# Designs tried in a protein design chat: VHH binders against q9y6x5. Part 168

Target 1, 379 residues: q9y6x5
Amino acid sequence: LPPKLLLVSFDGFRADYLKNYEFPHLQNFIKEGVLVEHVKNVFITKTFPNHYSIVTGLYEESHGIVANSMYDAVTKKHFSDSNDKDPFWWNEAVPIWVTNQLQENRSSAAAMWPGTDVPIHDTISSYFMNYNSSVSFEERLNNITMWLNNSNPPVTFATLYWEEPDASGHKYGPEDKENMSRVLKKIDDLIGDLVQRLKMLGLWENLNVIITSDHGMTQCSQDRLINLDSCIDHSYYTLIDLSPVAAILPKINRTEVYNKLKNCSPHMNVYLKEDIPNRFYYQHNDRIQPIILVADEGWTIVLNESSQKLGDHGYDNSLPSMHPFLAAHGPAFHKGYKHSTINIVDIYPMMCHILGLKPHPNNGTFGHTKCLLVDQWCI

## First folded at step 7 (VHH)

Design ya55 (framework vhh_8dlx_2)
Fold by ESMFold2-Fast, scan of step 7:
Structure ya55 (fold): chain B 379 residues (1-379), chain A 118 residues (1-118)
Amino acid sequence: as target 1 above (379 residues)
Amino acid sequence: EVQLVESGGGVVQPGRSLRLSCAASGFTVSSNYMGWVRQAPGKGLEWIGDIYSGGSTFYNPSLKSLVTISRDDSTNTLYLQMNSLRAEDTAIYYCATGYDEYSEFDPWGKGTLVTVSS
């Protein structure tokens, strides 16, 4: 029987939550598996971009999901909300579920992972749920475990996405210990339910399970706002995305828009597209706008308004507050091993290796994850 | 030590209903993930349904209209209600908890046999 993998994401699970809160179920999972303490994600540190990087192994400029709100200068198309199902936006890369279905006689299953309800290169996940935030974790888990147990061709790759702790991180901020403790305990209970269900169905011993996230969270404040309207009139530009990375499409001369913005605030950097730092790998795509603004950690860009967000993400990917973790358990993984850091793009080639798939060209390095795997030498 | 004891099985005629019980010791049923599975003669294990720690119930779609899972905190017991029994429902029925927070052992009960006459 081919190897099987379940990839689980808890959106916005900041790595250092593991050190500041108790996770008895997750710690039991890690005790007999592996933990990567920090995963360095891709810039910008937002949900859609990083979830697509996990399953493609590509930087955002290469896979084309460059933000949660996008504009394509060549085709004049707008990505107007996070539930846009136009395949155009997703077709610049081949995600692992497509590769899984096309290389072998295998099926894929998905519970809400970004992109899985979209036909990408005319291929949609064999089993999937249309995105609906109101569907419970338990219902998503029930569908995934049924598909893992009852499919022909067999489901060998399955994904499960959950919106917390991101939603609560935005509402309360990561420094609200009382509210975040409650939220994170609920997540740990869901991890317990996941493990218990897999054991009951006889899947636990032969299934590889990865638990990870797309980004972290940092504390924001009404005292840390950048009012864009105080620097430039909205008639001079079209706003494609606002905060903490603003995407600016000029309606007048680009240099004039740049000059109005460059001295707007000491708490943001203003870049012409060609001047975006190379380390971000955020330049070579038509969906990246002519001017981007990057707010400093904890600062929010606003349009003459207050922000109700007490937490946010999207900031510089070198910031530890933006990093998630990765935990894994199963026949492919060592037991009781801890690793310090990998890049989020390294997850894709590791998953391809576990599943016996030939990876598409990608930005990951298999060598970075080989110490996690029982069939590899790690020197 | 976690112990699960199934009961309520026996010989039953087609079209009738039967309720199985699973009595637990060593943990509280009403706050833990639990489920029911069965094994028909010469077949593998078939999942029937489960109840999550929060109380949500989910069922095998082929069985959803025919079964109901419930639990009772006062008697520390899990139940499986079965309706419109068919010959194909003949099997040994097991309750399972999957996880014991005090042990690495995942206890299953010994099972209870249900025989549906032709």
Scores: ipSAE 0.000, ipTM 0.346, lowest interface PAE 12.5, mean pLDDT 88

Design ya56 (framework vhh_8dlx_2)
Fold by ESMFold2-Fast, scan of step 7:
Structure ya56 (fold): chain B 379 residues (1-379), chain A 118 residues (1-118)
Amino acid sequence: as target 1 above (379 residues)
Amino acid sequence: EVQLVESGGGVVQPGRSLRLSCAASGFTVSSNYMGWVRQAPGKGLEWIGDIYSGGSTFYNPSLKSLVTISRDDSTNTLYLQMNSLRAEDTAIYYCATGYDEYSYFDPWGKGTLVTVSS
């Protein structure tokens, strides 16, 4: 029988939450599996970009989902969370569910993972749910487990996405211990339900399960705002994305817009596209706008109004506050092993190895994840 | 002992066509996933397209009307046909089977350079 893998994402699960809050169910999962304490995500540290990097093993400049809001100058198309179903945006890479279906005539299943309700290269996940935030975790889990047990060709790769703790992280901020404790306890309870459900259905012993996230969360404040309207008039540019990474499309000469922005705030870096730091791997894609503004951790870019967000993400990917974790359990993984750090792009080639798939060309390094796997020597 | 050797690159004028070859040894092309990727000077990786063991092909939509991937099972060779070449097609072209232990930065071959200049 082919190996099976369930990939679970809890959006915005900051790695250090594991050390500051109690997770009895997650700790039991880790005790009999593996933990990667920090996953270095890709820049920008946003939901759509990082979820697509997990399943393609590519930097954003290579897979083409470079932000949660994008503009293509040639086609005049716009991308946003309310306008994300055009395959045009997703077709610069091949996600693992497409690879899974096309190499071995296997099936894939998806409960809400970004991109899975879009036909990518004319291929859509064999089983999927159209994105709807109102659908419960339990309903998503029920569909995934049904598809894992009752499919021909067999479902060998399945994904499950949940919006918390990201939504609450934005609303309360990660330093609100009372509210975040309640939210994180609920997530731990959902992890307990997931494990119990898999055990009850006889899936637990033969299924590889990865629990991870796309990014972390940092505390924001009304005292840490950058007002763009104080530095430049709206008539000079089109705003493609705002905060904490602003994407600026000039309506006049690029140098003139840059000069108006470059000294706007001591808490924001202003880059011409070609001057974006190489370490970000955020330069080589036409969807990256001519001028990019990067706010310092905890600072919010605004247009002459207050921000309602007490927490945010999208910041520099070297910041520990932006890092998620990865926990895994199953026949492919060691038991009771802790690893310090991997890159988020390393998850894809590891998953391909577990499933016996040939990875599409990618930016990950298989050697970084070898110590997690029972069939590999720690190199 | 699986090896891929790319060939057919060189200097071509804009608007012309070029066919690249990838000769495989140590495995059968018709039984394996095969792909083409390129890297232009100062640019990131760009996926071009793939052919699967069953013969199904699909392409980067930005390139779909400009490229065709095919294989010759009798000579165990993969091809990339490129039409209406532009300056932005200047790149090193690699063929790949997917990577087992090789990183993206350590491809099976050294690639073949295509320079489009007027």
Scores: ipSAE 0.000, ipTM 0.312, lowest interface PAE 16.1, mean pLDDT 89

Design ya57 (framework vhh_8dlx_2)
Fold by ESMFold2-Fast, scan of step 7:
Structure ya57 (fold): chain B 379 residues (1-379), chain A 118 residues (1-118)
Amino acid sequence: as target 1 above (379 residues)
Amino acid sequence: EVQLVESGGGVVQPGRSLRLSCAASGFTVSSNYMGWVRQAPGKGLEWIGDIYSGGSTFYNPSLKSLVTISRDDSTNTLYLQMNSLRAEDTAIYYCATGYDEYSAFDPWGKGTLVTVSS
C-alpha cells in the first residue's frame, strides 16, 4: 500500500502558545509522535507566502507568492487574497499535490489550502473544496476523511486548513490571555475530534499526520501606528501592499521616493530592492517592488486612519513571535521525539520522502528533518 | 558520488539558439526526474522546466515557447534547447534532480554561463 499523509494547518499558531496554554489532546498526539518546537518561516511572515513555501520548499522570491497583495511589473497583473484564482500567480513553482498526481498513480485531496482550488501547471487536486471561510471544521473533516478512505486511485496526500487561531489573534491580540485561552482550547478540542475520527474510521495507524502552521502573532496597538500619508503624497507612488511590509511602486524617480520615506519614522526600515537584507531571501522576483518598508514588531503602517487589529504578523522572520511549530504522528515518525528547530522550507523534502516522491529543486535541507523519521539514521 | 556537469554556455548574439548539456554520473537520468534552473545576475533561482522519468515535460509558462527539455538515456545526458535568446536570458544555468538526501538544493555542478550580448 502506498504511504499516506494528511497535512493540517492551524493558521497563526504561534510556537510559544504550546508553553503558555494547556493542550491535552495535542499533548497526547505529541507523546506518541514528534514535536519540532520552533519552525523558522520565510519572509514575509504572511499566510499565502508561507503556506505555499510549506508545499513547495521554496523561498517566496523563488515560488512567486511574495505577499497576500502583489503586482507583477512585467505583465501588469494585480493579485489579492480575494482574487487568487489566476494560475499565473501560482505557476512559478510545483506544489506537492501536483507532483503527487503526476509522478505516481495517486490522488490528492484538499479540505482547503492556498492554491488547491487553482489549476497549477494544468493540474488541480483530484478532490477539493473551493475556499470558503464559513465552512465548518466538521464539514472539512468529513470530506477529507471520506476522500482518504473512498478513492481510486488512492488519495495519498491530503490537506486540511483552519483559519484559527489567526482570526482571533488579529481581533484580540496574543496578549489577551482570557480570549486566547478560550480560542486555543477550542482548537485543542478540534485536534481531539480529528484524532478520534481517524481512529473510528480505521485510518489512524496507517496515516501520517502533520499538524503545523504558517506563522505566529504579535501584539499591536493604536499607540504604535506609522502614518504613511505624513511621509509622502499619494501622487508619488502606487501602493501594492500596506502593513507591516509596505510595497511601494514609484510613479516618479525611485531615489526621490526613497528620500521622502527614509527618515519618516524611527519604527520602520526603508529598503531599495537591491538593499533588502540577504537573510530575508526576499529580493529576486519581479513581484517584489522597487521600495519595501518593513515595520518594527508590533507597529502598523496606516493611511491617515486607525487600525482595529490588536494582533498582526508579516514581520521579520527572525522574531520568535512569528514562528510556528510542527507536530507529527504516524508510521514514518518516531514516538516521543522532540526536535528544537527546522526551517519551514524543510517540510517539503521531508513530505516528498515520506510519500516516495522526487522533489522539485527546493531550498529545504532533508538532513534537518531526518531525525524525525524511523527509516533514517540519526547521528 | 552523484555529479552533474553542465556545458554548452558562452557568449551568444540576441535572437540565436543555444543547446546546453548536463552529463550525469553516479545515477541514471532515465530513472529520475530532472530539471533546469537559472540564476541571472542579482536575481533568485528561476525554474525553467522538468522532465519526468516517463519522458513527460513541464515548463515555466513564461518560457514555454522558448525552451525544450530532452534527454539521451544512452549517454545519460539531459539537454536544454533555447531559442530566440534575449539579453534577459543571461544567467548561470544549472541542471538538478531535486534534492541531495543531506543538503538543501545547491547546484551539483558549477553551472554553465550564458551571456546574450553583441
Scores: ipSAE 0.000, ipTM 0.345, lowest interface PAE 13.9, mean pLDDT 88

Design ya58 (framework vhh_8dlx_2)
Fold by ESMFold2-Fast, scan of step 7:
Structure ya58 (fold): chain B 379 residues (1-379), chain A 118 residues (1-118)
Amino acid sequence: as target 1 above (379 residues)
Amino acid sequence: EVQLVESGGGVVQPGRSLRLSCAASGFTVSSNYMGWVRQAPGKGLEWIGDIYSGGSTFYNPSLKSLVTISRDDSTNTLYLQMNSLRAEDTAIYYCATGYDEYSDFDPWGKGTLVTVSS
């Protein structure tokens, strides 16, 4: 029987939550599987960019989803994650569900993973749900398990996305122990429900399951705001994305806009596109704007107003607060093994190996994940 | 010591509703996978539905519109609500626990008889 893989994401699950809160169900999952304590995500540390990096193995400059709000300078198109279903934005890469359907004549299934309700290179996930945040975890899980058991060609790759703990992280901030404890306990209960459902359906022993996330969360404050209106008038630029990474499209001379911004605050860095640090791999794409502002951890960029967010992400990907974890269980994985760190782009070639797929050219390194796998020698 | 006691069965007329209870002692309903199963006279076991520790519910598709599983954590009690009862719903109804990674045992109760007749 072909190998099967279920990829689950809990949005905004900061790696150190595992050390600060109790997760009995997740701990049991890890005990009989593997844990990667830190996953180094791609810059910018936002939801749609990192979810697309997980399934393509590419940096944002290569896969083209460079932010949650984008402007393409060549075509002059605007993107917003809330309503834009144009395949143009997703076509710079080939996600794993497309590869799965085209190489092996297999099916893919998706419950809400970013991009799965869009035809990419004329291929849409065989089974999918149109994105709707109001759909319960249990309904998403029921659809995924039905498709895993009742499909021809067989579903071999399935994805499941859940919006928590990101939504609560933004609302309460990661330092709110009372509210975060409640939210994280509910997530652990959902993991327990997932495992029990797979066991009841006879799927658990033969299914590879990866539980991961796209980024972490850091505490914000009304005392840590950067007001762009104090430095530059709105008539000089178009704002493509605001915080904590601002994307600035100048309406006048680029150098003049840069000079007005470069000394605006000691708590943000201002970059001309060609001066963006190489380590970010965030430069070679028409959707990256001529000037980028990067706020320091915990600082929020605003336009002469307050911010309601008590937590945020998008910051420098070297920050541990921005890192998620990865846990996995199944016939492909060792039992009771802990690994310190991988890059988020390494997940894609590992998943291709498990499914027997030839990966598209990518930025991941298969060697980084070898120690997790039973059929590989760890050197 | 784990004990599960089903109650609420009896004789009911077709088209009516009935609620069954499962009282647990020595065992915490909210911390475990719980389900309902029935057996009609001379037939095999039929799964009705489950409730998981986190509160998610899953039902036999043939019964989904006719039954609801719930629990009261304060009284350590599991419930099965049945609507639009038919003669074919005549069976002994059992409360059961599923597989648990920690304890690895599957106790179930002695059952309660439901007879649907006119």
Scores: ipSAE 0.000, ipTM 0.187, lowest interface PAE 19.0, mean pLDDT 87

Design ya59 (framework vhh_8dlx_2)
Fold by ESMFold2-Fast, scan of step 7:
Structure ya59 (fold): chain B 379 residues (1-379), chain A 118 residues (1-118)
Amino acid sequence: as target 1 above (379 residues)
Amino acid sequence: EVQLVESGGGVVQPGRSLRLSCAASGFTVSSNYMGWVRQAPGKGLEWIGDIYSGGSTFYNPSLKSLVTISRDDSTNTLYLQMNSLRAEDTAIYYCATGYDEYSGFDYWGKGTLVTVSS
């Protein structure tokens, strides 16, 4: 009987929401499982990069999804939502569903996890849904549970992605207690629905379930804007990505563009690619542009315009506001155990261990997650 | 309050071009994620393309050579240019806006009908 794992992501679920709001269903899940209070994500703290880091165990410079908007100077290709199905962007790493399908006679299933509707190294998830934000959580859950119960070869790895609370975090900002309370209560209800569905289908006691997220959220304001147009003319550069990490491709000498930007605002750091801090692990990839601008927490980079976003993410990964959490339940996990912090790249080797897969070389450290697991010594 | 009003639809002959307009009020077009979606009779919604606040455009690959999305920030208006129209392009065309691509479109216009017939 092979072990089974369901990996669930609620996009933009900031770790400290767990301390500021009530989650009765998630609390019951954690009571019988494990909680990691903070997951230190990878830089930049954006959706596509971090979701791919979870399933590859690699920093962005190594897996190649370095932003939600990218340009590759060697091939002249541009990454966008409409271009995300080009395997070129995803082929610098091997995600866990590909490993799961290739190492043993096993199937993978996916409801909307980034990359799962793309053939990566000529391998696509055995069962998947093409990305469509309009598809309900219930429909995604119905498909995943059907595939977990009714597949040959058996589905042993399944993923489920949901866009909230990220969408509402952008719209209302994380400090809007009234609106965020409503949104987070709905998410807790969805977690309750998930658990009940798995119990009704006889899956709950034999399935490992991980609930996590890719990043957090911080409050933004019309009073915290950096107008890039006030410091440099558009004719000097091509903009690859804007906020809160701007990716600048110079049209003139790189040093001249850098000199125009370096003192533009006290609320952003300007880096030549080789000067990007080593702690970010964001330097060694052709898709990382020659100049990177990093806004301070809560500051938005704009082009002579206002921003309607009341919340955002993408900021320095050392910021607690950028950190998600991880909760897990199942036969592989202890019951009632709380752990302080892991790195988001540590999730991949832990999942490989649970599934009995040999991990590809990665940046995670299995030792960081040992205390969560029943079959491991916690020292 | 956010309001979107599409215009420019009507009956057009196959092979011709048509430009649809979307007049926005209650927000600034240049500051928001916006797009076009269509629905043919008896079919589901089909995404056409998006434009981000910074001006970057992204298209449904099956339609990329046939459509162009643009905006006029001075008139707060979004446009959809369609070329080489075919009978299969007959649909109600919706203008929509959202805060980001992950939440999808939060606000939709009522749509404008385009009928391609000889």
Scores: ipSAE 0.000, ipTM 0.118, lowest interface PAE 21.9, mean pLDDT 89

